# Designs tried in a protein design chat: VH-VL binders against q86iv5. Part 14

Target 1, 237 residues: q86iv5
Amino acid sequence: LDSCSICVDFVGNSLNDLLNIILNSGVIGTCGDLCSAVPGGQIVDTVCDLLCDYVGVDEFIKLISDVDPDPIYICEKISVCKTNDNAAASLDLVQINPQNGTVGGTFTLSIAYTVTNTIATGQLAFNIIDPTGNAFGDAVLLVQQSPEQYTQQFQFQATPSEQESFPNGLYTVQALVCEGSCGSPHPNTYTLANGTTTFTISGADSSSMSGAGSFSGSSQSTQTGAASGSGSGFALF

## First folded at step 21 (VH-VL)

Design cc4
Fold by OpenDDE, look of step 22:
Structure cc4 (fold): chain C 237 residues (1-237), chain A 120 residues (1-120), chain B 111 residues (1-111)
Amino acid sequence: as target 1 above (237 residues)
Amino acid sequence: QVQLVQSGAEVKKPGASVKVSCKASGYTFTDYVIHWVRQAPGQGLEWIGYIWPNKGRTGYNQKFQNRVTMTRDTSTSTAYMELSRLRSEDTAVYYCARVPLYSSGYFDYWGQGTTLTVSS
Amino acid sequence: DIQMTQSPSSLSASVGDRVTITCQASQSVDYSGDSYMNWYQQKPGKAPKLLIYAASSLQSGVPSRFSGSGSGTDFTLTISPVQAEDFATYYCQQSYRYPRTFGAGTKLELK
């Protein structure tokens, strides 16, 4: 496992717990004091301790307590994740299948991009904006991606939930490739490429709010070669 | 083969202290955490605390925080648990157990146990 | 502290039977898609033995007749078929946060 991925995963998953501990605990004197209070099993405790020791407990607390805590940025600041200010990429394809779906249906988002200069630590992110302007999405951490073509697929089921009702209409997909966290104000963060596509959902029945839409984003990173992009038009910004 | 061998049975009076040892073998001592768990006669299991042999980091159950001290000797691959101000309620079998550092935190190997009897 | 409620406290079974033991945590013990629940077997006068970790992972050397399932707060240990050597006390344990806590145990007895 890549240390950067471990760091980002830990900070991302334990951020709220860490903040809660910091806020509710008096003086945290050691990394041990902090990390022993973090839930998530022995590995979390171990990773926390390791990362905290890199910078010391005070700096670690400072980073976590930032107004806009960014897991990638934090991991970069503690020198676990690398940065590349010269990172470069282009978006090749943003495609939704089917282009016309129904509520309850499964949609596959395919994103193809080309790295032209190594992405040290970044993200492939997407946002789906429903007809009402509500947005949902996900992101994949990119670590040391060398110049190459990449493809990522995401799947989601259009099952109404508290987070997304999936109203009938036109949906917009925004895809982004970034060095650092997409949209983050922190240093060493750059949008390398972006693109959009659209799809439609019909047959939204407002009554079946029963299913907790588990966004089971199975990110299968298949390094597959040149996908012959059938013509779903994406707009590059 | 991984083994945790504990010190022998102890009989103590109330107010006394006891120090139990746990000698590890068959693995790299510093790559694992040693936990201590006790079991009163006919009762369940109660977690006492842990020590990280690599750096001496400890964590204790608050129930024991003021009475328990865990130490280790890396040169001998031995962990120690000292419990002070003993009470009759401390009568139990005390176990050391191993936990991998990069794991979900399960106790994969246990010592044979050390019986502590606290009686007047 | 996370309380672990284990049921039943005792169970009688015959060799060849299917046995199910349940454990309920007072709060979720899930983290990043994993469940931090472990199961142990203890025989009289012996230390506990790890059977299952991370809710469903079988410890090396443990027979396949032992299985674990569950997530969140509800977990199950299953023994099928029960063998003569399986009559013992079983404990669930959460490793999600400190302090570590155990269920009260389930004694499996021969019918």
Scores: ipSAE 0.738, ipTM 0.903, lowest interface PAE 0.6, mean pLDDT 91
Fold by OpenDDE, look of step 21:
Structure cc4 (fold): chain C 237 residues (1-237), chain A 120 residues (1-120), chain B 111 residues (1-111)
Amino acid sequence: as target 1 above (237 residues)
Amino acid sequence: QVQLVQSGAEVKKPGASVKVSCKASGYTFTDYVIHWVRQAPGQGLEWIGYIWPNKGRTGYNQKFQNRVTMTRDTSTSTAYMELSRLRSEDTAVYYCARVPLYSSGYFDYWGQGTTLTVSS
Amino acid sequence: DIQMTQSPSSLSASVGDRVTITCQASQSVDYSGDSYMNWYQQKPGKAPKLLIYAASSLQSGVPSRFSGSGSGTDFTLTISPVQAEDFATYYCQQSYRYPRTFGAGTKLELK
């Protein structure tokens, strides 16, 4: 397991817990005091303790208490995750299937990108913007991605939820490849590539509001090896 | 083979203190956390606290706060639990148990238990 | 503290039967897709023995007739088929947060 991934995962999952502990607990004198209060089993306690020890409890608390705490940035600041200010990538393909779907249907988003200079710690992110301007999305952590072509797939079901109603109309997909967290105001964050595509949803049945839209983002990273084929550069308009 | 061997039965009077030992063998002592759990006669299991042998870090059930002290000797791979100001309600079998550092926090190995009887 | 409600407190079964024990936590014990629930077997005069960890993972050396399921607040231990050596007391335990807490136990008796 990559230490960077572990760090980002921990901070991401436990950020609210950590913040609550910091805010509600009296004087936290040690990493042990902080980390023992974090739920999530022994692994969480152990990881927390290790990370906290890298910087000390005061600095760790300071990082967590930031106005806009960013898990990737925090892990970079404690030197668990690496940074590359020269990271570079291009977006090759953003595709949604089907292009015309219905409410309740399953959509597959495929994103292909090429790393030309190593992404040390970054994200592949996407946002889906519905016709009303509401947006939802996800991101995948990228750690030490060497120059190569990559493809990532995301799947979502267009089931209405409290988070997204999936109105009929034209949807816009935005895909981003970033060093650091996409959209983060923190240092060592860069948008390396971006692209867009569109799709439509029709047949919004107002009746089935009850289903908790489980975003089962099964990220299957298929490392497709470098086939040398002369494929025509689809210009992302 | 992983083993946790605890000290023998204790009989104490109210107000006294008891120190139970748990000697670990068959694994790297510092790679696991030692927890203590007790069980009163005919009752369920009650968590007391833990110690990290590598750092000496401890955490206690608040119910036992200020009465329990956990220590370890890394040179002998032995954990200790001391309970002070004993009461009749402290009569129980006391267990040490091992928890891996990088785990969900299960108790995979247990000592054989130490019976403590607190009586006037 | 997370309270663990275990049911039933006792049950009788015959060898070969299917037995189900349930445990309900007062709050979710899930973290990052995992459930921090464990099951133990205890025989008289012996220390507890780990059976299941992380809700459904079978401890090494434990027979496959033991299985765990559940997530969030509701968990189940199943024994099928029950063997003669399985008559004991079973405990659920959460490892989600401190203090660690156990269910009150379920005594499985021979019918």
Scores: ipSAE 0.797, ipTM 0.924, lowest interface PAE 0.6, mean pLDDT 91
Fold by ESMFold2, last read:
Structure cc4 (fold): chain C 237 residues (1-237), chain A 120 residues (1-120), chain B 111 residues (1-111)
Amino acid sequence: as target 1 above (237 residues)
Amino acid sequence: QVQLVQSGAEVKKPGASVKVSCKASGYTFTDYVIHWVRQAPGQGLEWIGYIWPNKGRTGYNQKFQNRVTMTRDTSTSTAYMELSRLRSEDTAVYYCARVPLYSSGYFDYWGQGTTLTVSS
Amino acid sequence: DIQMTQSPSSLSASVGDRVTITCQASQSVDYSGDSYMNWYQQKPGKAPKLLIYAASSLQSGVPSRFSGSGSGTDFTLTISPVQAEDFATYYCQQSYRYPRTFGAGTKLELK
């Protein structure tokens, strides 16, 4: 992993802990005061301390205390993630299989996209909107994606949960390719491409609180597949 | 070959201080945090604290906070632990151990231990 | 502070046996899908030796008869088959938060 991916992963995983430490501590005078209190292994303390020292503890606290905190934006302001205001991409395919399924069934979302100008730090994101307007989804971090064609697959099982009952009807899939965090108002953020598809769920209305659908991603490109098995971020936009 | 070599056994009276050394060799000293752990006779392991060799940053178990000081000398690749106002309960074997900076936080190599006896 | 409850305190076994040692933390030691539990072996008069880190990852040079499992608060070290050189004391240790804490130890003895 590169410094940008490490930073975004750290901020995304530790932001709430960092905010709680800042709120509950009197005076934080050093990066050590802040970073030693963050849970996780030694690497979390190490990454926190390195990033904090790089910009200084006061600036680091300011960045993570932002009203609308955004891991990608924070890591761009720290300067460990690059930006490209001229990033460009197109969405070649958004496809869900099967097109017609049942509650409890497994669905595979396939996304193909072409990068025309490097995505420096961005996301591949999707939402699935159920017939009642409720949405769920996921996002995968993209770092230094050079001009090339890429494919990504996501799977989920339509297992009813507290967050999504999977009612019968028409579902809409929305996919986005972005420089920066998809949906973010921050500088250096752009929606580069979008696409949609649909699928249906038919059958008896089955509502069971046994397991929520979860997503697994893989990336096929000329770049290292760091996005496989580590996807997270803002899933609704 | 990674090696952590500690200073020799110490016998002290209550109220005195002790300074234990831990000389590292066979690796890049600044890529690892040095931790100190003790073991009283017939008992388990107790974490004392750490020092980051490059920055000198320390953190101590609150039990020892007022009595322990950890330092290092990067030119000799040596870490030190000083424990003051000794009590008989401080009788133990004191170990240094290293933790890789980019790791889950395990102690991958340990010094041979330094026996401290505190008795009147 | 995270208290670590290790069971049993001692255990007798023969060469060839399968042995399990458990460790329970007073709170979860999971962070972002990883478990911050480590296992060490200590022989009399010697420093501890790392066996397993991150709950299930085998340290280089440690025989594959040692394995670790578990998540959250409950963790297990398994030795199968036990060999003559495995009679020692075993400690679990969490690296999730400061202060680092250890279990009280499990002494594995020859029957």
Scores: ipSAE 0.695, ipTM 0.893, lowest interface PAE 0.9, mean pLDDT 89
Fold by ESMFold2, fold request of step 23:
Structure cc4 (fold): chain C 237 residues (1-237), chain A 120 residues (1-120), chain B 111 residues (1-111)
Amino acid sequence: as target 1 above (237 residues)
Amino acid sequence: QVQLVQSGAEVKKPGASVKVSCKASGYTFTDYVIHWVRQAPGQGLEWIGYIWPNKGRTGYNQKFQNRVTMTRDTSTSTAYMELSRLRSEDTAVYYCARVPLYSSGYFDYWGQGTTLTVSS
Amino acid sequence: DIQMTQSPSSLSASVGDRVTITCQASQSVDYSGDSYMNWYQQKPGKAPKLLIYAASSLQSGVPSRFSGSGSGTDFTLTISPVQAEDFATYYCQQSYRYPRTFGAGTKLELK
């Protein structure tokens, strides 16, 4: 892994803990005061300390305390993630299989995209909108993606949960490829391409699949071509 | 071969201080955090604190905060723990152990232990 | 501070038995999908030895009869089959937050 991916993963995972520590602690005078309080074992302390020392504890706290908690933007401001205002790409294919499925079934989303000018730090993101307007999604971090064609696959199981019941009906899939965080108005952020497709869920009553408690839907991704870190969709559109 | 070799047994009176050394070999000293853990006779393990060898950053269990100091000498790859104002309850075996900087935080190698006896 | 409750405090077993030792943390030790629970073996007069890290990862050189499982607050060390050399005290330890804390220990005695 590269320093940009490590930074984005750290900020994405630890931002809420960092904010809580900053709000609830007395004077934070050193990176050690802040970073030793973040949970998650030695690696989290190590990465926190490295990033914090790189910009200084006061600037680090300022960046973390920004009203818009965007991990990519924060890591760009720290200067461990690069930007390219001339990044360019297109979406070649947005395809979901099966197009007609059931609650509990597995769906594979395939996205093909072509980079024509390097994506320095960006996202390949998708959003799935259920028949009631409720949305869920995910994103993959793209770091230094050179001009080439790429294919990414996501798999998810339509397992009902408190967050998404997977009702019967028509689902809309939206896909974006971006420099920076998709959908964000932040500086150095560009939507490079977008695409859509649809699928349906029918047949079984989704409430009977829940049983006691609830179940969460899940997603997996597989990238063909240059490697990039994986991430969860923090800023869904 | 990774080794952590600690200084020999100590016998002290209440109110004195002790300084235990932990000499590292067989690895890059500054790639690992050194932790100290003690064990009273017939008792379990108690975490004391850590030191980052590259920058000297320390963190201490609050129980020992005003009595413990951890230092290191990177030129000799040696970590030190000093415990002051000793009392009989400090009688224990003191271990150094290392934690990889890029790890979940486990103690992968331990020193042989240093026995401290505090008695009148 | 995270309190670690280890059970049982002592256990007798025969060679060939399956032994289960439990550890309960006073709060979750999970972070970003990983569990920060470690297990150590200590024989009389010796320093502790790492067996399991990250709840279920077997340390290099540790026999495969040792295994770890669990998440959140509840963790288990399993020894199957127990061998004569497994007479020792076993400790769980969380590496999720400072201060690092240990369970009180489980002494395994061979009948």
Scores: ipSAE 0.715, ipTM 0.902, lowest interface PAE 0.9, mean pLDDT 88

